# Ledger of designs, part 26: VH-VL binders against Sushi domain-containing protein 2 (SUSD2)

Target 1, 195 residues: Sushi domain-containing protein 2 (SUSD2), of Homo sapiens (Human) (q9ugt4r445to639)
Amino acid sequence: RLASAFGDPHFVTFDGTNFTFNGRGEYVLLEAALTDLRVQARAQPGTMSNGTETRGTGLTAVAVQEGNSDVVEVRLANRTGGLEVLLNQEVLSFTEQSWMDLKGMFLSVAAGDRVSIMLASGAGLEVSVQGPFLSVSVLLPEKFLTHTHGLLGTLNNDPTDDFTLHSGRVLPPGTSPQELFLFGANWTVHNASSL
Below, E stands for the ipSAE of ESMFold2; O stands for the ipSAE of OpenDDE; V2 stands for 0.75 times the mean of E and O plus 0.25 times the DockQ between their complexes.

## First folded at step 24 (VH-VL; framework fv_miptenalimab)

Design y01 (from x01 with light chain D50K; at its last fold request DockQ between E and O 0.84; V2 from the best seeds 0.80)
Fold by ESMFold2, look of step 24:
Structure y01 (fold): chain C 195 residues (1-195), chain A 123 residues (1-123), chain B 107 residues (1-107)
Amino acid sequence: as target 1 above (195 residues)
Amino acid sequence: QVTLVESGGGVVQPGRSLRLSCAFSGFSLSTLGYDVGWIRQAPGKGLEWVAEIWYDDDKRYNPALKSRFTISRDNSKNTLYLQMNSLRAEDTAVYFCARDRYYDSSGWAFDIWGQGTTVTVSS
Amino acid sequence: DIQMTQSPSFLSASVGDRVSITCKASQGISSYVAWYQQKPGKAPKLLIYKASTLQSGVPDRFSGSGSGTDFTLTISSLQPEDFATYYCQQLHSYPLTFGQGTKLEIK
C-alpha cells in the first residue's frame, strides 16, 4: 500500500486521505510496531533562488530505521540541489557504485537524484527532489495492515481513523483546519526519539 | 471576542529604547498554528511589516529593523512584546499587533488587529 | 524582498460605482494575498484572503481575483462606508510585505 508526502507538503495516507500540514519541525510519518519501523521527516520553510525564505514549508529530510537496522537519512544537498544520503550521521559516497547493502536495508541511488530504500520487512521508501523540497513515497506490504500510526495514517482500509493522535484518540470526521493542525503537531518528534 | 490592546507608546528621544506590549484577551498565545506580529504605520504612510513570532517561538524580522528590534512573548501573561532599541526619527509610527492565521494555508492573513499605540521619536 | 505595487494610489468615485484596485507582485506568489481596509485612525480590517475568499462578516459587494503576480480587489456597488484606504499584502515569503495603499475618496 502506498502513502506519500510531497510539495507544500501534501500528504496522501495509506488509506487515501489527503491533507496539507505546513509543519515546522520534525515529525513522525510512520511508526509500525510489527517490525519496529520508524520513519521521520523534517519540514521547514523553503529558500527561493534569490535567498528569500518561503512561509510555506515542505519536507527537507527523511530518516528511517527498522528494528536494529542502520539509520539512513536522505536530505536536500542545498549546495548542489540534489540529495545527500547519511548512514548513521555520516555522508555516503556513491561515486564508485550506485547501491549499498546495509544492516537491515538495501539502498540504491538512481539517475535524477532518486534514492530508494528497501527494508528487511519488505517496506520501501523512495525519495526524490521536488523543487525546493523532497518528495517521499512509502510502500508497505500487506502484513502491515492495522500496524501503522503517524502522519501517514492508520493502514486499515478505513480512512476515517487516519487522524489518530499519539494517545490513540481519533479525531472525528469533518475535522476542522485547526484540529487538523493539532493532529499534525501531535506527531512532533522530540529529542529523545529523534533518528 | 478576541481583543488585542497595545501599550507602551510615547514620545522618546533618538537613540533611546522603548518596549511595546500587546495584551491578548479571548485567545491564548500558546494556541498552535497562530503566529503573532507587529506592523507599523508612519504618519501619512502605508503599512510596514515589522516582525513575527511563531507559535513555536521562532522569530522573523523585517531585515531593515532586525539589528534594533526584538520580538518576544510571555505566554503566562498572554502578552506579546516589541523591544525597540537605538530609536530613530523614521521609527515614528503607530504600532499595531496582529494575529497571523498560519494553521491553514488557504486562510493565511492577519485576521485580528489591535488599535495601535503611537511612538514618536523626536528631540 | 517581494515588492507589492498597488494601482492606483488614489481613486475618486461616487456612491454606487464599481471600483477596482490592482496589486502586482514582483515575483510569483501563487494566491497568498490578503486585502485590508483601513479607515483614518483605525486598525486595518481583513476583507479577503487567498486572493479571492471573503472574510466572514464582510459584505459580498467586495470580491477578489487573481493568481501568480496580478491581483484585483473589486467593490461592485460602492457604499458611503467604503471610503477608506485599501492595502494588499503577500503572505508567500518573508518579509510579509504590503502594497503602498490605495486611498478611495468620495467624488
Scores: ipSAE 0.696, ipTM 0.854, lowest interface PAE 0.7, mean pLDDT 88
Fold by OpenDDE, fold request of step 26:
Structure y01 (fold): chain C 195 residues (1-195), chain A 123 residues (1-123), chain B 107 residues (1-107)
Amino acid sequence: as target 1 above (195 residues)
Amino acid sequence: QVTLVESGGGVVQPGRSLRLSCAFSGFSLSTLGYDVGWIRQAPGKGLEWVAEIWYDDDKRYNPALKSRFTISRDNSKNTLYLQMNSLRAEDTAVYFCARDRYYDSSGWAFDIWGQGTTVTVSS
Amino acid sequence: DIQMTQSPSFLSASVGDRVSITCKASQGISSYVAWYQQKPGKAPKLLIYKASTLQSGVPDRFSGSGSGTDFTLTISSLQPEDFATYYCQQLHSYPLTFGQGTKLEIK
């Protein structure tokens, strides 16, 4: 099942719910206790080609870890440029090869603007540059059914519970813009939990 | 019933400093999803954005004023501030504080304004 | 910076008239436009946000339209209390900027 976040930023949950959340900071896209999968993203204002700062935000970094795997972070090298990939907080160089076998995951970089990550569980991520921001797609095997939470929702074929707070409280699909923002903000990554 | 009340305006000589305050009632400045800022209006002129402080405490400034003006807030006092240094005659204006409905991704606007406080810079 | 060119600067009209004020952005700003009304000695009042959404409490004779670079505020039937100065604002990028204003006067 596929979920994605792109643009300024627009989210499409695993169950197909659409929403926009212009948060400022780091947020939990996905957590799954099944394999201790964690996907986090950083949302920041964009920089247009002319140097102007947008009021709207977009994803500028994505980090992923599963269990005791390595931690991979994909970020914009600059607000309008290509990608940087960090392995356990160290910048990787892809001058020699475009792929790497890592602990618990496989990493590949294409054309400096697309990164694919395959996890041991079968989960996959694709991060690419889209304008001044990143686009992230998360693909999960069916075994993750009912085992996900975060901004990308609960994978259970029920879109009505996609706005589930960290507490487990579910906001209705027709929630107000203000409540929707609070939902997004509710999934803020605390400093201690930042990948 | 959200109300904003500016204070601290007055007559000052060029080069002096002045700090404006904006007291919020019926609304907590710590509320996520709302930004707050200052907008000024010179006599007989239009509106000019001065500065904004985001709900996460980050700040944005009018580039022409960034070096002299500082926006800040005290959530415990539910008050927004504008520190103005090295004041110039062209800073003479009514200064409004206002709330920005940032929570709505496509509906940004200043939805609540104070009545303004007048700052006059003259020798 | 994004410039908002508002026109006309002055507009004379009569009660009951249909009036339109336009605002042109120097670059594409999607629908990140707000309109305000200001009366002498008073603070601006929000009328429209998201280019076309009417603020709560504002009479429905006010409407906004446009996207990209061209935006319009329309008053379908001018009322005595509508004579004021109107401003457009872009909230797409920093620094935030306003149009120079349109003073709507009674003919």
Scores: ipSAE 0.906, ipTM 0.949, lowest interface PAE 0.4, mean pLDDT 95
ESMFold2 (binder alone), look of step 24: mean pLDDT 93; pTM 0.957
OpenDDE, look of step 24: ipSAE 0.808; ipTM 0.909
ESMFold2, fold request of step 26: ipSAE 0.678, 0.646, 0.634; ipTM 0.845, 0.845, 0.846
ESMFold2 (binder alone), fold request of step 26: mean pLDDT 93, 93, 93; pTM 0.958, 0.957, 0.958
OpenDDE, fold request of step 26: ipSAE 0.905, 0.903; ipTM 0.948, 0.948

Design y02 (at its last look DockQ between E and O 0.60; V2 from the best seeds 0.67)
Fold by ESMFold2, look of step 24:
Structure y02 (fold): chain C 195 residues (1-195), chain A 123 residues (1-123), chain B 107 residues (1-107)
Amino acid sequence: as target 1 above (195 residues)
Amino acid sequence: QVTLVESGGGVVQPGRSLRLSCAFSGFSLSTLGYDVGWIRQAPGKGLEWVAHIWYDDDKRYNPALKSRFTISRDNSKNTLYLQMNSLRAEDTAVYFCARDRYYDSSGWAFDIWGQGTTVTVSS
Amino acid sequence: DIQMTQSPSFLSASVGDRVSITCKASQGISSYVAWYQQKPGKAPKLLIYDASTLQSGVPDRFSGSGSGTDFTLTISSLQPEDFATYYCQQLHSYPLTFGQGTKLEIK
């Protein structure tokens, strides 16, 4: 099943719910206890080529770990406007080849602006550049049904519970813009949980 | 009802410092999704955005003023501050505090304003 | 900085007139525009946000339009209480700049 986050930042949950959340900081996109899968993203204001800062935010980094796998972060690169990949917080080089087999995952890089990650569980992550921000897509196999939490929602074929808070409380349909901001902010990553 | 009351204005000599305060009633500065800030208006002139501070203490400044002005807040006193250093005659203005609803990008605007406090920089 | 250029700077009109004030951004700002009314000795009052959405409590003779770079505030039938100075503001990028103002006076 596919969920995505892109643009300013626009989220499409696994069950098809759409929302916008202009967060600043680090957020849980997805946690799934089934495989101990964690996907986190950093959202920041944009910076235009002339140095002007936008008030709206978007994703600038995403990090993933599953079980005891390596920790991979993909972020916007300041040098060329492409992507950097960090392995356990150290920059990874693709000078000699466009792919790597890592602990618990396989990753590949295309044209410096697209990174694909396949995890041992069969979960997949694709990260690409979109304007001043990242576009992130997450693909989950069927076994994750009923096992997901975070900004990308609860995968259970029911979009009405996609705005589920950290506590388990579900925001109702017709959620106000302020309540949607509460939902987004509720999934903030704290220092102890940061990848 | 939300109200904002500025204070701390007055007449000061060039080169001196002054701290403005803005007391909030009916609204907590710790409320998620708002920013609060300062806008000024020189006599007979238009509005100029000075600075704002987000609920998590992140800050943005007008680049022309950043070297001399510092925005801050004290949530326990529900009060916003503007520290103005090295004041110049050009800083003579009415200073307004205002609230902006950041949580909804389709609703961005300064929706609540104080009545302003006057700062006059003269010898 | 994104410049917001208002026109006209000064407008003289009679009660009952329809008037329009325009604001042009120096680059695209989507719909992130607010309009304010300010009377002498008073703080600005929000009229319009998101280019065209009327703030609660504002009379429906006020309306806003535009997107991208060109924005318009319209008052469909002027009332005595509408004689004031009007400002546009962009909220797309820092610094959050205002137009220079349009003073609307009684003819």
Scores: ipSAE 0.616, ipTM 0.814, lowest interface PAE 0.8, mean pLDDT 87
Fold by OpenDDE, look of step 24:
Structure y02 (fold): chain C 195 residues (1-195), chain A 123 residues (1-123), chain B 107 residues (1-107)
Amino acid sequence: as target 1 above (195 residues)
Amino acid sequence: QVTLVESGGGVVQPGRSLRLSCAFSGFSLSTLGYDVGWIRQAPGKGLEWVAHIWYDDDKRYNPALKSRFTISRDNSKNTLYLQMNSLRAEDTAVYFCARDRYYDSSGWAFDIWGQGTTVTVSS
Amino acid sequence: DIQMTQSPSFLSASVGDRVSITCKASQGISSYVAWYQQKPGKAPKLLIYDASTLQSGVPDRFSGSGSGTDFTLTISSLQPEDFATYYCQQLHSYPLTFGQGTKLEIK
């Protein structure tokens, strides 16, 4: 199953629910206790190709860890529109090769604007540059069914519970725009749990 | 009820400094979903954006004013400030503080405004 | 900087008239446009945000349209209280900029 986030940003959950959330900060895209999978994203104002700064926000960084795997962060580099990849908070260099076997994951970089991450569980991430922001796609195998939560929703073939708060409370489909914003804000990453 | 009330305006000579205040209530500047800023309006003229401050204290300025104006806030006092230095005649205007909305993920705009405070710079 | 060219600068109309004010951005700004109404001695009042979303409490005779570079504020049937100055604003990128304004006067 595929979920994605792109643009300002627009989210498409694993069960196909669409919504927009423009909060600034770090947020939980996905958590799955099954494998202790964690995907976090940072939303910030963007920089256009002409050097102007946007008022709106978009994803500027994505971090992923599964169990005791390495931590990989993919982020936009210094407003240049290129990508940087960090391994356990250290910048990686891909001058010699475009792929790496890491602890618990495989990493590949294409043309400096796309990063693919394959996790030991079979979960996969693709991070790419799209305009002034990142696009993120998360692909999960079926074993993750009923085992996910976060902004990308609960993977269970039921779109009606995709707006599940950290507390477990479910906001109904068609919830107000303001409540939807609070849903997004509810998944803020606290400093102690930031990857 | 959300309210913004500006103060600190007055008549000053060129080269002097002035600090404007904006008392706000009904929301917190530290809350995700709201930003605040200053917008000014010279007599008989249009609106000009001055500065913006985010809930996380990040700041943006009109490039023409950045070297002389400083935006800041005191959450404990629920007050927004605009420090204006080296004032010039062209700084004469009504200065509004306003709240920038994005709390419903639908768009950005200044949805709440104060009534403004008048600053007159003259020799 | 993004320039917002508003037209016309002055508009005379009568109660009951349908009027439109246009704003053209110097570059594509998606739907990041707001419209404000300002009466003499008062602060601006938000009418429309995100180009076409009506602010709560604003009469539905006000409407906004457009995307990209061309935007329009429409008043379907002018009321006496609608005579004022109107401003468009782009909130796409910094620095934030306004149109020069349109003064709507009684004919």
Scores: ipSAE 0.773, ipTM 0.904, lowest interface PAE 0.6, mean pLDDT 93
ESMFold2 (binder alone), look of step 24: mean pLDDT 91; pTM 0.942

Design y03 (at its last look DockQ between E and O 0.66; V2 from the best seeds 0.67)
Fold by ESMFold2, look of step 24:
Structure y03 (fold): chain C 195 residues (1-195), chain A 122 residues (1-122), chain B 107 residues (1-107)
Amino acid sequence: as target 1 above (195 residues)
Amino acid sequence: QVTLVESGGGVVQPGRSLRLSCAFSGFSLSTLGYDVGWIRQAPGKGLEWVAEIWYDDDKRYNPALKSRFTISRDNSKNTLYLQMNSLRAEDTAVYFCARDRYYDSGWAFDIWGQGTTVTVSS
Amino acid sequence: DIQMTQSPSFLSASVGDRVSITCKASQGISSYVAWYQQKPGKAPKLLIYDASTLQSGVPDRFSGSGSGTDFTLTISSLQPEDFATYYCQQLHSYPLTFGQGTKLEIK
């Protein structure tokens, strides 16, 4: 089952719900207790080619850990416009080979601008460059059914509970744009839980 | 329902300081998804954006004014502030506070105060 | 800084006329444009946001169009209360700049 976040940032949940949330900070995209899977993203204002700072935000980094796996972060490269992959906060090099077998995950890169991550659970991430921001896709096996939380929603074939707050409260159908912004902001990463 | 009331304007000499206040009623400054800011208008001239403070307390300034002006807010008093230092004659204007919608694609200053007049004259 | 260039700066028209005011951005700003009306001695009033969406309580004789760099405010049949100064504003990038204004007067 597939969920994605791209653009400014536009989210498509595992059950197909669409929304936009111009967050300012770090957010939980996905948590799944089944395998202790955690996916977090950073949303920041963009900088256009002429140096102007946009009011809108987009994803500039994503980090993932599952259980006791290594912690991998994929982020926009400062100077070259491609992606950097960090293992436990140290940049990895793919000049000798386009893949790495790490603790609990397998990485593959294409042309420096697309990173694929396969986790031991069978969950997968794909990260690519999209303008001044990242595009991220998450694919989950069926065993995650009813086990997900975060901005990418609850995977249960019922989009009506995709807007579940950190407290467990579900926003009703017909949620106003202002309440939808509250949903997004509710998934803020705090320092103690940051990857 | 929502009202914004500026205060603190007046006549001051060049080089002096002035702090403007904007009291919000019917709307809490702590509301997520709204930013708030200041816009000014010199006599007979157009609108000039001054500064904005975000719902999460980050701030943005007109680069020409950044060294002399500071935006702030006190959520417990539901009040937005503009501290203006080293005032110059060119700062003579009506100063408006306004609410800026951020929560969806409809970004705009949707509610304005009536303004407070600042005159910088020797 | 993104410059917003309005034209015309001054416009004279009669009640019942259809008028258009244009605003050109110095770079692409998608649809992040708002239009405001201001009468002398009063605060600006939001008319249009997101380039073409009418603010609640604004008469439907006002409309907005455009994307990218070229934006237009149109008043389909002028009323006596529409004689005012009109401003566009871009909200795409900081600083959040306004156009110079267009003063609309009775001919």
Scores: ipSAE 0.624, ipTM 0.821, lowest interface PAE 0.8, mean pLDDT 87
Fold by OpenDDE, look of step 24:
Structure y03 (fold): chain C 195 residues (1-195), chain A 122 residues (1-122), chain B 107 residues (1-107)
Amino acid sequence: as target 1 above (195 residues)
Amino acid sequence: QVTLVESGGGVVQPGRSLRLSCAFSGFSLSTLGYDVGWIRQAPGKGLEWVAEIWYDDDKRYNPALKSRFTISRDNSKNTLYLQMNSLRAEDTAVYFCARDRYYDSGWAFDIWGQGTTVTVSS
Amino acid sequence: DIQMTQSPSFLSASVGDRVSITCKASQGISSYVAWYQQKPGKAPKLLIYDASTLQSGVPDRFSGSGSGTDFTLTISSLQPEDFATYYCQQLHSYPLTFGQGTKLEIK
C-alpha cells in the first residue's frame, strides 16, 4: 500500500485520506512497532529558483530507520538544487557508485534527484525533488496492516481513523483545518527521538 | 480572548534607539500554528511589514530594516519586542503587533493591536 | 520582492453599490493572499484569507476571488460602515508585502 507527501505539504495516507499540514519542524510520517520502522520528515520554508524564500513549508529532509538498521537521511542540498544523502549523519558520495548495500537496507540514487530505499522488511521509500521541496512515497507490504501510525495514518483499509493521535484518540473525518494542524503538531518529533 | 497591546512609542531624535513592547494574551508563541510580527504605517501611508518571529524563535525581517531593527520575545512575560536602533525620520509611523494564524492553505494576520506611535524628529 | 499592485487607489461609491478592488502580484503566489479593512485611527481588520475564504464574523457581502497573479475583493452591496481603506497582502514569500491600499469614499 502506498502513502505520500508532497508540496506544501499535501499528504495522502495509506488508506487514501487527503489533507494538508503546513507546520515547521520535524514530524513522524510513519512508525510501525512490527519492525520498529521509523520514518521522519523535516518541514521548512523553501527557496525558489529565483532565491526567494517561501513562507509556506515543504519537506526538506526525510530520515528512515528500521530496527537496528543504518539511518539514512535524504535532504535538499542547501535548500536548493539536488539531493544530499547521509548515512548515520555522514554525507555519502555517489561519484563512483549509484547504489549501496547498507545494514538492513538497500539504497539507490538516480540522476541526483531521486533516492530509493528498500528495507529488509520489504518496505520501500522513494524521495525525489519536486520544485523547492521533496516528495516522499512510502510503500508497505500487507503484513503492516493495523501496525502503522503517524501522519501517514493507520494502514487498515479504514480512512475514518487516519487522524489518530499519540493517545489513540481519533479525529473524525471532516476535521477543520485548524484541528488538522493540531493533529500534525501532535506528531512532532522530539529532540531525543530525532533520527 | 486574544489581545495584543503595544507600548513604548514616543518622540525621539534621529540616531536614537527605542524599544517597543507588545503584550499578548489568549495564545502562546510557543504553539505551532501561530507566529507574531510587527507591521508599521507611516502617517497617511500604507502598511509595511517589519518583522516576524516564529514559534521556534526563528526570525524574518524586512530587508530594508534588518540592519537596524531586532525582533525578540519573552515567553515568560508573554511579550513581543522590537528594538529599533539608529532611528530615522522615515521610521515615523504607527507600529502594530499582530498575530499570524495558520489557515487551510496559508496564513494571515487575524488579530492586531491598537498600535503605538513612534515619531522621529529633530 | 513580490510586488502587489492594487487598484484603484481611490474609489467613490454609494450605499448599495457593488464594488471591486483588484490586486496583481508580480509573480505567481497561488492563493496566499489576505484582504484587510482599516478605518481611520484603527488597526487593520482581516476580511479574507487564502484569497477567497471569509474570516469569521465578517459579513458575507464581502468576498474574495483569484489565484496565481490576479485577485479581487468584492463588496456586493456597500453599507455605510464599509467606507474605509482596504489592503491586499501576499503571504507567499518573504518579505511579506502589501498593496498600496484603496480608499473607498462616499460619492
Scores: ipSAE 0.729, ipTM 0.876, lowest interface PAE 0.6, mean pLDDT 93
ESMFold2 (binder alone), look of step 24: mean pLDDT 92; pTM 0.954

Design y04 (from x01 with heavy chain W54S Y55S Y102S Y103S W108S, light chain Y94S; at its last look DockQ between E and O 0.60; V2 from the best seeds 0.00; counts 0 for: pae O 14.1 > 2)
Fold by OpenDDE, look of step 24:
Structure y04 (fold): chain C 195 residues (1-195), chain A 123 residues (1-123), chain B 107 residues (1-107)
Amino acid sequence: as target 1 above (195 residues)
Amino acid sequence: QVTLVESGGGVVQPGRSLRLSCAFSGFSLSTLGYDVGWIRQAPGKGLEWVAEISSDDDKRYNPALKSRFTISRDNSKNTLYLQMNSLRAEDTAVYFCARDRSSDSSGSAFDIWGQGTTVTVSS
Amino acid sequence: DIQMTQSPSFLSASVGDRVSITCKASQGISSYVAWYQQKPGKAPKLLIYDASTLQSGVPDRFSGSGSGTDFTLTISSLQPEDFATYYCQQLHSSPLTFGQGTKLEIK
């Protein structure tokens, strides 16, 4: 099942729910205790090629870890507009090869603007540059059913519970934009938990 | 009901400083999801964006005014401020404070405005 | 900076008329446009945001359209209380900028 976040950013949950959340900060896109999968994203204003700053935020970094795997962060490069990939907080160089077999994951980089990550669990991520921001897609195998939470929702084929707070409280469909913002803010990453 | 009330306007000589205040009621400045800012309007002229501040204290300025104006907030007083230094005749305007219906990361709009406070800079 | 060119600057119309005000952005700004109404001695009032979304409490005779660079505010049937000055605003990029305004006067 596929979930995605792109643009300002717009989210499409695993169960197909659409919403926009424009918070600035670091947020939990996905957590799954099943494999201790964690996907976090940083949302910031973007900088256009002409030097102006966007009013809207977008994803500027995505970090992923599963269990005791390596931590991979994909972020926008400040100078080039391309992607930087960090392995355990260190910038990787792809001058020799465009793929890496890491601890608990496989990483591939294409044309400097797309990164694919395949996790040991079968989960997959694709991060790409789209304008001044990143687009992220997360693909989960069926075994993750009922085992996900975060901004990308609960994968259970029930869109009505996709706005589930960290506490477990479910916001109803049709929640107002202001309440959706609070929903998003509810999934702020604590400093200690930041990947 | 959310209300914004500006104060601090008056007549000042060029080169002087003035601090405007905007008191918020029915809305907490500490609430996530809203930016607040200042927009001014010279007599008989259009609207000009001055500055804006986010809930996480991120500040954005009109580049033409950044060197002389400072936006700030005091959450404990639920008050927004605009410190204006080295005032010029062209700064004469009604200064409105306003709430953005979304956060600084959203391209939304100012949905709530104060009544404005008048600043006149003259010799 | 993004320039918002608003037209016309002045518009005369009668009650019941359909009127349109246009705003052209100097670059593509998606739908990050708002429209305001301002009456003399009063603060601006938000009418439309995100180019086409009607602000709560605003009569549905007001509508907004457009994306990219060209935007339009339409009043389907002018009412006496609609004679005012209208402004467009882009909220795509800092610094935020407004159109020059359109003064809608009674004919």
Scores: ipSAE 0.000, ipTM 0.547, lowest interface PAE 14.1, mean pLDDT 90
Fold by ESMFold2, look of step 24:
Structure y04 (fold): chain C 195 residues (1-195), chain A 123 residues (1-123), chain B 107 residues (1-107)
Amino acid sequence: as target 1 above (195 residues)
Amino acid sequence: QVTLVESGGGVVQPGRSLRLSCAFSGFSLSTLGYDVGWIRQAPGKGLEWVAEISSDDDKRYNPALKSRFTISRDNSKNTLYLQMNSLRAEDTAVYFCARDRSSDSSGSAFDIWGQGTTVTVSS
Amino acid sequence: DIQMTQSPSFLSASVGDRVSITCKASQGISSYVAWYQQKPGKAPKLLIYDASTLQSGVPDRFSGSGSGTDFTLTISSLQPEDFATYYCQQLHSSPLTFGQGTKLEIK
């Protein structure tokens, strides 16, 4: 099952619900207690080539950990363009090899602009560059059915409950863009939960 | 209904300071997904964006004004402010406060405006 | 800064006419354009957002079109209450610049 986040930032949940959310800060994309899977993202305004900042925001970093795995962060590189990968907050180099077998995950880099992460649970992430932002895809195997929370929704084959707040309240279909901002902001990462 | 009421305008000498207020009714400044801000209009001239503040206190300014103007808000009084320092003759204008739907880029626009307060900078 | 160049600056027309006002951006801004109407001594009123979406409560004789750099506001059958000044605004990047305005007057 596939969910994605890209652009300014546009989200497609695991059950196919589409929304946008111009947040700024760090957010929970996905939490799944089944395997203690956590995926967090950072959203920021984009910078145009002439130095002008966009009004809309997009993803500039994503971090993942499952259980006791290593913590991997993928972010836009500010000096050279492309992607920068951090392992437990240390920058990795891929000049001599394009893959690594890490604790609890397998990491692969294609051409310096796409990063794939495969987790022990069978969950996968793919991160690539899309203009001034990241494009993030998350693939979950069937065992995660009914076990997910966050901005990428509740995976239960029912898209009408994808806007579930942290409290468990569900926002209905046809919710205004401003009320959807409440959904997005409700999944803000606080300091104690940050990867 | 949502209403915005500006106050604090008046006649002031060049080099002095003035603080404008905008009181919101029927809308809480703490509401997520909206920015609030100031737009000005010199006599007989067009509209000029001044500054904007998000529900998360992120502030953005017209670069020509950033060194002299400060936007702020007080959620407990439901009031938006514009502090204007080192005023110049070219700052003479009607100052409007307005609400911007900022939750997504497709919906963004200033959908509700106040009636404006007049600032005149003269000797 | 993104410049918004609005034309014409002045337009004279009769009730019932179809009129168009254009706005050109100095760089691509997707569809992030709003149009406003302003009458003398009053605050602006939102007409169109996202280049072509009509604001609630605005008559359907108003329409907008365009994307990228070229945008148009059209009034399909001019009414007496439509004589005003019209502004475009880009909301793509800060500062959120306006066009210089188009004054629409009765011929």
Scores: ipSAE 0.188, ipTM 0.707, lowest interface PAE 4.3, mean pLDDT 85
ESMFold2 (binder alone), look of step 24: mean pLDDT 93; pTM 0.959

